# Ledger of designs, part 15: VHH binders against Large ribosomal subunit protein uL24 (rplX)

Target 1, 123 residues: Large ribosomal subunit protein uL24 (rplX), of Solibacter usitatus (q01wa3)
Amino acid sequence: MAIAKRKPAEPVRIELKKEDTVKVLTGRDKGKEGRVLAVNRETGKVLVEHVMMIKRHTRPNPGKQIKGGIAERESPINASNVLIVCPGCHKAVRIAHHIDKIAGGKARRTRVCRKCGQTLDRK
Key: E = the ipSAE of ESMFold2; O = the ipSAE of OpenDDE; V2 = 0.75 times the mean of E and O plus 0.25 times the DockQ between their complexes.

## First folded at step 12 (VHH; framework vhh_7zox_3)

Design x4 (from u6 with T104D G105S; at its last look DockQ between E and O 0.69; V2 from the best seeds 0.00; counts 0 for: pae E 2.4 > 2)
Fold by OpenDDE, look of step 12:
Structure x4 (fold): chain B 123 residues (1-123), chain A 123 residues (1-123)
Amino acid sequence: as target 1 above (123 residues)
Amino acid sequence: DVQLVESGGGLVQPGGSLRLSCVASGFTFSSYAMGWVRQAPGKGLEWVSDISSGGSTYYADSVEGRFAISRDNAKNTLYLQMNRLKPEDTAVYYCAKDSYTNPDSYMEVFDYAGQGTQVTVSS
């Protein structure tokens, strides 16, 4: 019997952005904070600096200046297992949104801290 | 010229359902994230939902589990299925276009909105 092709997974909405500071809520690295290095909306995961570190064998790639050998690198963590750390109140918080009118007849959706109202977006 | 035309609003009893539509023209619809915002009497604009060009969806906490956003790129149409409506959902609902064409972009800045459609939830 032909294996039925699985329907492609729907992309996952992630409100986190690269360079956000997040706190891990669960698992081996619970409580650890780090900067978001990458967001993957296909898998619903984020790469966080110094979080979920694993040892991997790396092939040398002279074109990218990558030396071969055993290297330690971050592995993806589910976005639902982290919270953004507010730069205002310094707590791990949920993200809310505010809409502001801006110049040129446009409006901007701004991420804000659900606790203190501080903007989470970088200028 | 960019045009967004909303329809489907009306008067409905609490617990009822409505389906909003937004027909877009004047731009490549499939390339942009689209969304819905609303304005209740005496309140500012509130973010309701958006959908990226790739199909990733977002919902405000107030409508999560009750509303469903979708799009038909072949028809240049955005939809909002609203179920289990509450009096608090009473507002003018606007269709909004993202300013950017990034494939993975969410609605952060929008440059066009329709004329709006009135939704009234009342006994």
Scores: ipSAE 0.506, ipTM 0.765, lowest interface PAE 0.8, mean pLDDT 89
Fold by ESMFold2, look of step 12:
Structure x4 (fold): chain B 123 residues (1-123), chain A 123 residues (1-123)
Amino acid sequence: as target 1 above (123 residues)
Amino acid sequence: DVQLVESGGGLVQPGGSLRLSCVASGFTFSSYAMGWVRQAPGKGLEWVSDISSGGSTYYADSVEGRFAISRDNAKNTLYLQMNRLKPEDTAVYYCAKDSYTNPDSYMEVFDYAGQGTQVTVSS
């Protein structure tokens, strides 16, 4: 019997930016807040400070002056599993947008808090 | 130097369809994200949709599922198929060009220097 091919995932947009504060919605770190350290738009994932910590065991290498040990670092989490935290109302919110006209037939699209309208962008 | 020429607007009844076109010149079309913004009478600019240089599409909540953006890089032409039109879609529609060449980023600063095309949805 033939097996139907799965439809490829739709393109994913990440509206989060480095330095945003986000709140984790699901998983072992649910409820934690942290700073976005990196955004990977190709994979749809973000690194969030102190979230999804993993251990890395480094073997000793005396020839390279490496003593060995264990270190923790963040691992990627799907951007869909976090929400931005508004600095004004302090709630995890969805992002809305505002357009400001600027000179020369140009405009700027900025992120604003859907609940209180405060800007989420730092200019 | 950037030229954006919109066409395809008109008067339609609620539930109708229109296809907008934007012919672009004065820049390397395939290198830029392109999009549509609109302005209803007495209101500010509203983001409608954009498409990355790589072909990924994005829509405002108010039009998702009803509008389809596409591009033909060989013809330097951007399209917006608008279906199931509502009176709330009444506006002048402008073609928008991202001001930057980052193919994996969304439009933040953009040019909308065309004349626009009027869409009127009325009983």
Scores: ipSAE 0.339, ipTM 0.729, lowest interface PAE 2.4, mean pLDDT 84
ESMFold2 (binder alone), look of step 12: mean pLDDT 81; pTM 0.826

Design x5 (from u6 with Y100W; at its last look DockQ between E and O 0.02; V2 from the best seeds 0.00; counts 0 for: pae O 8.7 > 2, placed apart)
Fold by ESMFold2, look of step 12:
Structure x5 (fold): chain B 123 residues (1-123), chain A 123 residues (1-123)
Amino acid sequence: as target 1 above (123 residues)
Amino acid sequence: DVQLVESGGGLVQPGGSLRLSCVASGFTFSSYAMGWVRQAPGKGLEWVSDISSGGSTYYADSVEGRFAISRDNAKNTLYLQMNRLKPEDTAVYYCAKDSWTNPTGYMEVFDYAGQGTQVTVSS
């Protein structure tokens, strides 16, 4: 009997954070911009508002004000298929980093726009 | 007291290799993400690489494919294997400790050592 080889999933590098605005680079939603709703670092996928919509049957949950039925929901997309949109220059850009010293021998790594240098970490 | 002791720096020709070590004490090493930052002459701190408590690795674009971070939790030691070194890699390299015990692999705020180890890449 054949033994299937399995390798543990390797961690995926993701520089995106919840609430970033991103632009979709490929697929049926190419060119859409949306807000990152969730980042899954184990799978390398992100959930982007209004991107990769699917129909889903939702169980009723009156306590959370959830009515049952068919609803559209976002489905995950590979993080490699999106770029962050700089709030300053409004272009989809690669992320660069700046390290700021903080009092007490600490430092903070801040994401910055590679094109215009504005911070991408706001609020 | 938290102590981070870097070693393994030196003078090397372009294309050469070095392996940096950082021996840690004064905290539970296995609970923290660890990393490397560097400071070239006249420049600010630059993030190089980090590794989560679970072993997930992350690299700056400028070193990805050339550097390899690793850790040995039994020896409280962090390593950085640096291959195909370039003159642009010349810097003081500092071992960095995440300020939080959060097991995410992305370091945002970190403590760094004050002395570092000098790496010089020159003909």
Scores: ipSAE 0.018, ipTM 0.533, lowest interface PAE 8.0, mean pLDDT 81
Fold by OpenDDE, look of step 12:
Structure x5 (fold): chain B 123 residues (1-123), chain A 123 residues (1-123)
Amino acid sequence: as target 1 above (123 residues)
Amino acid sequence: DVQLVESGGGLVQPGGSLRLSCVASGFTFSSYAMGWVRQAPGKGLEWVSDISSGGSTYYADSVEGRFAISRDNAKNTLYLQMNRLKPEDTAVYYCAKDSWTNPTGYMEVFDYAGQGTQVTVSS
């Protein structure tokens, strides 16, 4: 049972997480809300469901499960161009953090809504 | 046709360990990011972990430090080592294939998932 090791990385700080609901602030999809599908800490971008849809022409490649033709897919959007939608107040908000000091000199960092204080972290 | 077959689930006590496997076929395994998602009773689908084609790993906060994702491209197999299991880890675990060959190093979206394997953590 081998344990996989992470490759060294210097990721860009992004407070968003997969499965967050976010609202787009700018561009052609301004105002749209969607679920975060992926976070790229190297590029500082996020993939949001049904946001920044593009059409891509593909050639058939059975080995890669590419049927060919035109496929639609989401394209990455800069994380700075979206806000998380708070599950409490249902507003697009900036993320604040609450730090709880726990026993043993450890601390827990929790994402919270800057407006209503609701925790944004899912259990 | 793409096939993903999960195995390794079962009943385990809290603090125990399991190792999930996913055998892939019908596509060039080494070219795709792969991941694990899970669905607990009464809850929606939750992202757990993914690994890029290059071996970069990412974990949900809830499993970070406890789970380890890995892959063996020669065997077309994805693994999830689950240590220090908790009751809240109880779910059906699915192996997922990235939709596209992507240079981002992260699994963006998936287009195929296996039948799932049940993991139950209970005293």
Scores: ipSAE 0.014, ipTM 0.237, lowest interface PAE 8.7, mean pLDDT 83
ESMFold2 (binder alone), look of step 12: mean pLDDT 81; pTM 0.825

Design x6 (from u6 with K97R; at its last look DockQ between E and O 0.01; V2 from the best seeds 0.00; counts 0 for: pae E 16.1 > 2, placed apart)
Fold by ESMFold2, look of step 12:
Parts: sequence; C-alpha cells; structure tokens
Structure x6 (fold): chain B 123 residues (1-123), chain A 123 residues (1-123)
Amino acid sequence: as target 1 above (123 residues)
Amino acid sequence: DVQLVESGGGLVQPGGSLRLSCVASGFTFSSYAMGWVRQAPGKGLEWVSDISSGGSTYYADSVEGRFAISRDNAKNTLYLQMNRLKPEDTAVYYCARDSYTNPTGYMEVFDYAGQGTQVTVSS
C-alpha cells in the first residue's frame, strides 16, 4: 500500500530571536511594535505580542470546569514582514553583523544595529 | 583536524565574475552551515553569505543579487559565485564553518576559517 509522503521542511535562517522588539511592516498591524514571543524556523514565522490577534471560541465543558467563551491569541506572521527595533536608537532597522577572528581560529558573528552599531544580542 | 582550503581568487576587471571554491575535510560537511567572510586591507572581517546544512541561503545587503552561495555535499565543497564585481569587493575571502544552528534560537560562531583567497577588482 502506497501512501503520500511529505517532504521534510527545509530549515530557514531567521535573524530574529525571542524577546526582540519588532515593528510590523505590512498588513493590518502595520506600524505596531511588539515583543517576539516565539520563532519557528521551520515555517519562517514568528509570534509577535499583540500582533495578528485572532479570536478562538472555546466550547463549554462543565465536567472540567470550563465555562467556554472567546479568547484572543496571537497568530503567526512571516518574519520577513517585521524589522527589529534597536534598543539603543529605538529605530526599526535592518540587522548588520560584526565578525572578527578570535582565539583558536574561530570567527564570531554578532547582530548589530545597522544605523547606530549597538549590539542586538542579549545575555 | 578541520581544514578549509579556499581557491578561485584572482584579479578581475570591474563587472567581471569569479567563482570561489572551498574544499572541506576533517568533519561531516553536510551537517554544518557554512559561510563566506571577507576582509579588505586594514578593515575588520565582513560577513558575506551563509548557507545552512539544509541549503537555505543568506546574503549581506552589499552582495545580494550579485553573489550566489552554494554547496556540493558529495564533494565537500562550498562555492561562491561572484558576479558584477566592484572595486569595493576587493578583499581576502575566507571560507568559514558555523559551529552552531538551533531551531528555536540562532546563535552563530564561525569556529574555523581557511587561509583565504585574494580577490582583487581593479581597472
């Protein structure tokens, strides 16, 4: 018996990280700023706090003490539709990289603000 | 030991093309993200391009649309096709191995680089 096979998803490179502040570039939430709650590198999408809100109806379940109702949740948005907001200059910017050779033949790549040069990587 | 050997550099007129190669040994090439960094005389390292283990490609703004990174896992070889070269592209180009990729976060350290290959673009 043959069944349809799903090709494994190719990983994508996303420069955004959880806790980055981003500004939405397109769509119904254009211009909003929010904190990145999650990054899904398999799909290329991010969850941004208070962005792309959807309503979900929860059915009542009295046996589990669930009254039911409507709750709002963020929905995923393409990472390409947001820009990081630099914590230093407070502008939505493209990410640049600082690279130097360090001890042991290693090269280190860090994210920096293209406009002001402040590091975007956090401890 | 990990070894990365770059080749394919040379002197080229503005607007010309070069193809850089990097032959890797001493590790499982297909499991690592790989990249190119460059260093102009008297300057620090500049990130040029990355390719993930799954084949996703990323480019610095200064080269996007002109350069194409690729890999041949069967030959343990990383490539950089450089088109429409400009005098500003003059640098030593290093092949680099990324030491880390994480599906839930992205921290990058290039832990090995080759000896470099000189690219000179002049009229």
Scores: ipSAE 0.000, ipTM 0.204, lowest interface PAE 16.1, mean pLDDT 76
Fold by OpenDDE, look of step 12:
Structure x6 (fold): chain B 123 residues (1-123), chain A 123 residues (1-123)
Amino acid sequence: as target 1 above (123 residues)
Amino acid sequence: DVQLVESGGGLVQPGGSLRLSCVASGFTFSSYAMGWVRQAPGKGLEWVSDISSGGSTYYADSVEGRFAISRDNAKNTLYLQMNRLKPEDTAVYYCARDSYTNPTGYMEVFDYAGQGTQVTVSS
């Protein structure tokens, strides 16, 4: 039986950045807020602090002096399943963009809150 | 398992005050926005107030200026101070953990709620 290779999902444009505060929209940690620890643009996933915690079992190996144990770590969550929490209005919001035309034909894209217009980009 | 246990309800005269408490367990309380919703007899569920993980507070227009939501993360407890109570505030009040699924950005959807505590305002 040919393992149907899932077509690689088109890279989801992730507008989130490290250190953003996000709120989880779905799953076990729905409603939970946390800081973005990492963004993976290739997989379209983000690592959020204390979100999607998994238990990693390490088997004891006396020969290698591994005591074994259970460690909890964050696991990646799809970026589409989180919203940024606006530092201005403190609500979970979708990101809008303001484009400033800079001299020389360059444009600067700034993230802004769709609700209150507050810039989401840190100085 | 996630548990929310409300207390503090009762019978009070118009103009009186009550303080509701909600003790949470089974999850990292400090990481979640929490709120209060109520259901009056013959009416649907109504959002009352919520507080973000960061401490930002929001209120329904009907209770603004009369109710105050707060939280003690060290005690895993949510509070609702209700002042100047009115007969129309009569309802079962539920403590709820926020689940953001609504584009409005308000706590309209909860993934967990307690059993509720009855508040009756009557002369």
Scores: ipSAE 0.000, ipTM 0.222, lowest interface PAE 12.4, mean pLDDT 84
ESMFold2 (binder alone), look of step 12: mean pLDDT 83; pTM 0.848

## First folded at step 14 (VHH; framework vhh_7zox_3)

Design y1 (from x1 with M107L; at its last look DockQ between E and O 0.66; V2 from the best seeds 0.00; counts 0 for: pae O 4.5 > 2)
Fold by OpenDDE, look of step 14:
Structure y1 (fold): chain B 123 residues (1-123), chain A 123 residues (1-123)
Amino acid sequence: as target 1 above (123 residues)
Amino acid sequence: DVQLVESGGGLVQPGGSLRLSCVASGFTFSSYAMGWVRQAPGKGLEWVSDISSGGSTYYADSVEGRFAISRDNAKNTLYLQMNRLKPEDTAVYYCAKDSYTNPYGYLEVFDYAGQGTQVTVSS
């Protein structure tokens, strides 16, 4: 009986982008702010600078000039546990979207602050 | 030539329901994320909902729990079931096609080729 191959799961939709500044809402790092280093849409998690720090044992690799030892690194946090910090009002806010008409009958969806209306997308 | 034809709009009382349809042609419908945007009187375009090529659905906060987006790829048709309508839902509703076949289902840049369908919610 051929097991029907399950359609691969679509990546999780995350509104956050790399280089966003976010504030942690919960957990041991609640209240901390940091820059988004990476977004993982497969897991629904983000890496935030200096957030969820863990100690990792690094195996020495002389070929790659990697010194062995204990390194502290960020660990992924669920994207739902952080809010973007608006560069305009400097508050942790939810993301809204504005649509601008562009040339060719197209429109662009832009992230905006729900509090002050400022665009959150970098020019 | 991409064509999107919206229908199903009308006048309803608050608390009422409507079902919008959008018939697509001129492209491989099943390969693209699709969505709905609306424009209220005196306001800019607002994102309402979208559905990925894989069927993942997303909603604006203002319509979450009241609206339901769906698609029939065999009919090249996009739907929007609107329940518990409010006066603030009054707008012209447009069908939107993602400009890209991205796997994440974002309508960052999209086309809307239709003239839209008017939805009026009034007592």
Scores: ipSAE 0.020, ipTM 0.402, lowest interface PAE 4.5, mean pLDDT 84
Fold by ESMFold2, look of step 14:
Structure y1 (fold): chain B 123 residues (1-123), chain A 123 residues (1-123)
Amino acid sequence: as target 1 above (123 residues)
Amino acid sequence: DVQLVESGGGLVQPGGSLRLSCVASGFTFSSYAMGWVRQAPGKGLEWVSDISSGGSTYYADSVEGRFAISRDNAKNTLYLQMNRLKPEDTAVYYCAKDSYTNPYGYLEVFDYAGQGTQVTVSS
């Protein structure tokens, strides 16, 4: 069972982190892999390098040394539409968790590959 | 002076139910994500469930659909309702407090300073 979302809205829980490699599961970019550039926990969306590319028109501003023109940029995609790619087994995998004891009588919950058990957290 | 006092464990037959409680003191309970971790004989700590400060709940795959986490901020008390218990659920259960008031509201680095409560599921 799940508790219904309440107002004011809480940040959306996303297990993905910046610099994760992810694989797109649905849509026009299905099958592409890319690096997570940003995670927006308020919207539940991520930016993935080279995914959901759009054209953005930038007007010239020589006073601020802006050339202008048409630039491509990533647009947000729902975090639920991607899976992390394990650096060890090279597959798109579900995230499992491991608990390590750390200094000061504390513990850390870390992400591990559900398939091979390798850590998904960067040091 | 964080204190976490777990209770409600016991011996129960497979398929049975138990409700664990954790009374907290020494911090502003309503501001922190809280959770349950467990340690089975001969194993490390395993994440079971957590609940955000706003009440959103999350579960490990092994317990989803059987366990329900909840909190009563007025009583500084965290609960875990455990249904359809299996021998694999046998463990000492610890109440966990997020170490930080993260905007994400989930356990990452946490305190588990209580003595725990033993749950034994056996025929």
Scores: ipSAE 0.462, ipTM 0.761, lowest interface PAE 1.4, mean pLDDT 85
ESMFold2 (binder alone), look of step 14: mean pLDDT 83; pTM 0.853

Design y2 (from x1 with S52T; at its last look DockQ between E and O 0.57; V2 from the best seeds 0.00; counts 0 for: pae E 4.2 > 2)
Fold by OpenDDE, look of step 14:
Structure y2 (fold): chain B 123 residues (1-123), chain A 123 residues (1-123)
Amino acid sequence: as target 1 above (123 residues)
Amino acid sequence: DVQLVESGGGLVQPGGSLRLSCVASGFTFSSYAMGWVRQAPGKGLEWVSDITSGGSTYYADSVEGRFAISRDNAKNTLYLQMNRLKPEDTAVYYCAKDSYTNPYGYMEVFDYAGQGTQVTVSS
């Protein structure tokens, strides 16, 4: 029986960026805020600081100077389960986009707060 | 030089449909994400939709479910099928090229070299 090769999941657009502050909307860590550590567009998940903490056994790897032991680390959370915290209004908000004309006939898409209009992109 | 030539605009009644085309030249079309932006009279540029080099599609909330972006790499052509058009969709529509070749990345910067195509939705 030929195992039907699952069509590779289409990459999901995640509007979050590394270093964004996000708030968890659901799950055991609901209401918790943290910094985005990583974004995985293939899985549609983000790694958020101190969110979805799990205990992992790390095997010692002398070559990488990794001491074996039990370490707590963050686990990925679905990007749809978090909202960015606006640095302007300090609320968990949806992201809107504004397009600015820049030099050289280019346009830049900037993330803005849907509530207060503050840019969410770091200068 | 990068060239983007839009076509397919016109006058339609509310609820009508249009299909925009954009023919690209001067770069490896298949390697770049492409998108559509629009500018209504008296308003700034608004992001409409984009498609990655891998074929993933994304839409602004205002057009989600009504518009469909697609591409034909063999023809170096980008398309925008617009259904259930509304008066608020009236704008000049521009084809946009991602400045970067990241198939999974957020499209932050666009090159739009086209003159645009006028879409007017009116009774």
Scores: ipSAE 0.025, ipTM 0.405, lowest interface PAE 3.9, mean pLDDT 84
Fold by ESMFold2, look of step 14:
Structure y2 (fold): chain B 123 residues (1-123), chain A 123 residues (1-123)
Amino acid sequence: as target 1 above (123 residues)
Amino acid sequence: DVQLVESGGGLVQPGGSLRLSCVASGFTFSSYAMGWVRQAPGKGLEWVSDITSGGSTYYADSVEGRFAISRDNAKNTLYLQMNRLKPEDTAVYYCAKDSYTNPYGYMEVFDYAGQGTQVTVSS
């Protein structure tokens, strides 16, 4: 039987940064918005505030000043499952780029909103 | 000194192919992400593609599926295979070197020191 070979999807780089606001696209938290708490480029995952909450049991250790109990914490989600929310147009958008020349024969690529062109990089 | 020497450009009809080369010297080639940027007449620089020191590849949306970046660390050479060329691909193409070693990220601040190589796609 002849089966057409499926080409692998091209890698999608992680362009998200800490403190970006993102919208969850899939899963149990679909539609939630939250800020990015961490980006793990090795695993391709991000932590998003209030997203994928799990309960962790922590044993007490007074000698190390650790109180026991159950704490809720974010768990990682795949970066491909979120989109950045533009602070200017307030929509979940794709990231485009602008390149500026800088001193010393160098250039800098900055992130901009694909819909409205506003910078997504923060000072 | 960092030296980047581009070659392989030319005049080609729409739908055609070209393979660009960039010979690098003056740094440990295998330790840096490398990439291609381009500049159309009268326009600013546009990011095209990069490849990490570990070999992961990334592409701008406008070229994804048509261009393939690769590197040969033994020859200190970066390549860009360009297929299904369109008139909007017309530009001077520059080889780019990441300013910092970053095995997991994309080039944000980069060096582009070569003369570039002209690619013209015209009927």
Scores: ipSAE 0.203, ipTM 0.643, lowest interface PAE 4.2, mean pLDDT 83
ESMFold2 (binder alone), look of step 14: mean pLDDT 83; pTM 0.851

Design y3 (from x1 with A33T; at its last look DockQ between E and O 0.58; V2 from the best seeds 0.44)
Fold by OpenDDE, look of step 14:
Structure y3 (fold): chain B 123 residues (1-123), chain A 123 residues (1-123)
Amino acid sequence: as target 1 above (123 residues)
Amino acid sequence: DVQLVESGGGLVQPGGSLRLSCVASGFTFSSYTMGWVRQAPGKGLEWVSDISSGGSTYYADSVEGRFAISRDNAKNTLYLQMNRLKPEDTAVYYCAKDSYTNPYGYMEVFDYAGQGTQVTVSS
């Protein structure tokens, strides 16, 4: 019986970027704000600073000068459970998009605040 | 040279349907996220929809549930099925190519070198 080759999973589209400030919408850290440390488009999750902290036991590795112990580390949260905090209005908002024409038949799609219209992309 | 040739536009009554096509050449079509943008009279470019190289589809809120984007990689052709058309959908529609082979399907920068196809929705 030919095992049907599962189509590789398409990466999940996440509009958040590293260094964005986000607010947690649900869970134990609801209401907490933090900086996006990493975005994983394969899992659809983001790492947010000081959010979903877990204790991790690290084994000592003398070769890498790693001292054994218990370290706290952020764990991934689903990107759908956070909203970006607008640097203009300072509210947790949904992302809209604005298109700017660039010379040569090109255009740029920029993230903007749905509430105040402020650009969310860093200049 | 990248070439994008749009077709399928026309005059339709509100509630009507159109199917746009875009034939691409000059690049490896299957490797790029493709999309549609539109420009209404007196307005700027607006993002409508895109489809990743893996087939993931995304839509602007204004067209979600009414429009359907698809692609035929064997024919190097992009499609936009537009149903339940509204006067607000009146615009020149352009085929867009992601400027980069981003596997995550977000067209931050895109090319729209085609002449576009006019869609007019009027009673």
Scores: ipSAE 0.664, ipTM 0.844, lowest interface PAE 0.5, mean pLDDT 90
Fold by ESMFold2, look of step 14:
Parts: C-alpha cells; structure tokens; sequence
Structure y3 (fold): chain B 123 residues (1-123), chain A 123 residues (1-123)
C-alpha cells in the first residue's frame, strides 16, 4: 500500500480585482475604504491604498542611485477582511454573479452587487 | 472541437437525488476548471458550481451542502451529485469549460456548448 503524493497547495480564490474600492471590516483600519492595488493569491492577501500603512528606512546607496529616507507603504491584509464597495449603491456588499451569453458560443460570468445587481466590473 | 456531453437528468420527487455526468473531449480536460451552469424555465443562465484543475470546489449559496461536484481526469468526466432536490432546482444543466485562466482563480468566460440535461423536480 503506497501513500499518494501530497499535492502542492493551490492558490486561494480571490474575487477582488485591482482597482476595486473595498471597505475594511476588522482590525486597526476597520471602516476605511481604499482601492485595491494588488492581489496575492499565494498568501490570500491584498494591498489596499492607504490601509495598513508602514514606514521603512532605506539606507542610501549612491552607487546604485538609491536615495535613503523614510518611505510609507501599504502592507498586505487578508482578502476575507474586506468587502467590495458597490459604485452604484455605495454599500459594502458581498459579490454575486450574473451570466451573459456572448459571441462564439461562450458565456461570461461577471461580478454584480448582491444588493442592487449593478455590475462591479469595469468596461 | 470542444465537445461536452451531459447526461443523468430526469424527473424526481422533492428530496430525491440525481447524479449528472459530463463527458468531455477535444481538449486537455485535466488542465481546465470545469463547472455546471443551469437554466430554469424562462430564466437566464445561473452558475451552480465549479472545480479547479487542482480539485478545489466552489458552490452557489443555493446549492451549498446539497450538491457535490467532482471530476475524474482519467475518464475526462465531470460529475454533479445532487441531493435533497427542490422544485427550484428544476432546470437544464450544462457542463461548462473555463476558456482561460483568470488571474484571480475563478471561472469567468466559459464554453457551455453541450446539449444539456433536463432535471425536473416535481411531485
């Protein structure tokens, strides 16, 4: 009897996209809204503009044209701790989906506001 | 060249069970997210469930806990076990093949070109 090989962990599914506006639901930035700057499926985290701000000193390195100083950067937060803000009804909502038939015998599943049905995708 | 052949539908009483099958050909089955969509009489397409190439499963809220999606990559076959069926589950069920990898890990544009299989739940 052989034990089956373990499979690598799959990246998590995250339905948030760059440029979505989200509201932070918990933690030190609860209630803040911001734009999603990046999505990392390997960690399950997102960067949200102006959320979880940190300061970091960078040492000068003129040989590499690196100017030292203090930089402010967003740090990652768990995607499950935010909700998308609907651009139409302006509420933090759960994502629902709508399916439209499209050319070529295909269909498209798009994100819509669970409360008002307005599209959450940009053209 | 993509072929999707659904089967396993029928007439059942509320509370009953059915197992749907979809035999796929014309593409490398194991490389794609596969799923089920359905169309109730007089309504548009509704996403039901999908399963990633790595085996992660996802369900619509309306079927969570009652339906189980699975795949057998050696047989190029997708399954949907449907338990505790309700009249609202009445629909034509279509096998869906993801058209491309979404960077966020969910099925967005898909082929649903099979004939479908009718599921009717009525007393």
Amino acid sequence: as target 1 above (123 residues)
Amino acid sequence: DVQLVESGGGLVQPGGSLRLSCVASGFTFSSYTMGWVRQAPGKGLEWVSDISSGGSTYYADSVEGRFAISRDNAKNTLYLQMNRLKPEDTAVYYCAKDSYTNPYGYMEVFDYAGQGTQVTVSS
Scores: ipSAE 0.520, ipTM 0.774, lowest interface PAE 0.9, mean pLDDT 86
ESMFold2 (binder alone), look of step 14: mean pLDDT 83; pTM 0.850
ESMFold2, look of step 16: ipSAE 0.457; ipTM 0.769
ESMFold2 (binder alone), look of step 16: mean pLDDT 84; pTM 0.855
OpenDDE, look of step 16: ipSAE 0.632; ipTM 0.828
ESMFold2, look of step 18: ipSAE 0.468; ipTM 0.762
ESMFold2 (binder alone), look of step 18: mean pLDDT 83; pTM 0.849
OpenDDE, look of step 18: ipSAE 0.637; ipTM 0.822
ESMFold2, fold request of step 19: ipSAE 0.465, 0.510, 0.510; ipTM 0.776, 0.804, 0.797
ESMFold2 (binder alone), fold request of step 19: mean pLDDT 83, 83, 80; pTM 0.852, 0.851, 0.825
OpenDDE, fold request of step 19: ipSAE 0.647, 0.661, 0.628; ipTM 0.848, 0.857, 0.836
ESMFold2, look of step 19: ipSAE 0.498; ipTM 0.794
ESMFold2 (binder alone), look of step 19: mean pLDDT 84; pTM 0.855
OpenDDE, look of step 19: ipSAE 0.447; ipTM 0.730
ESMFold2, look of step 24: ipSAE 0.447; ipTM 0.765
ESMFold2 (binder alone), look of step 24: mean pLDDT 83; pTM 0.847
OpenDDE, look of step 24: ipSAE 0.341; ipTM 0.661

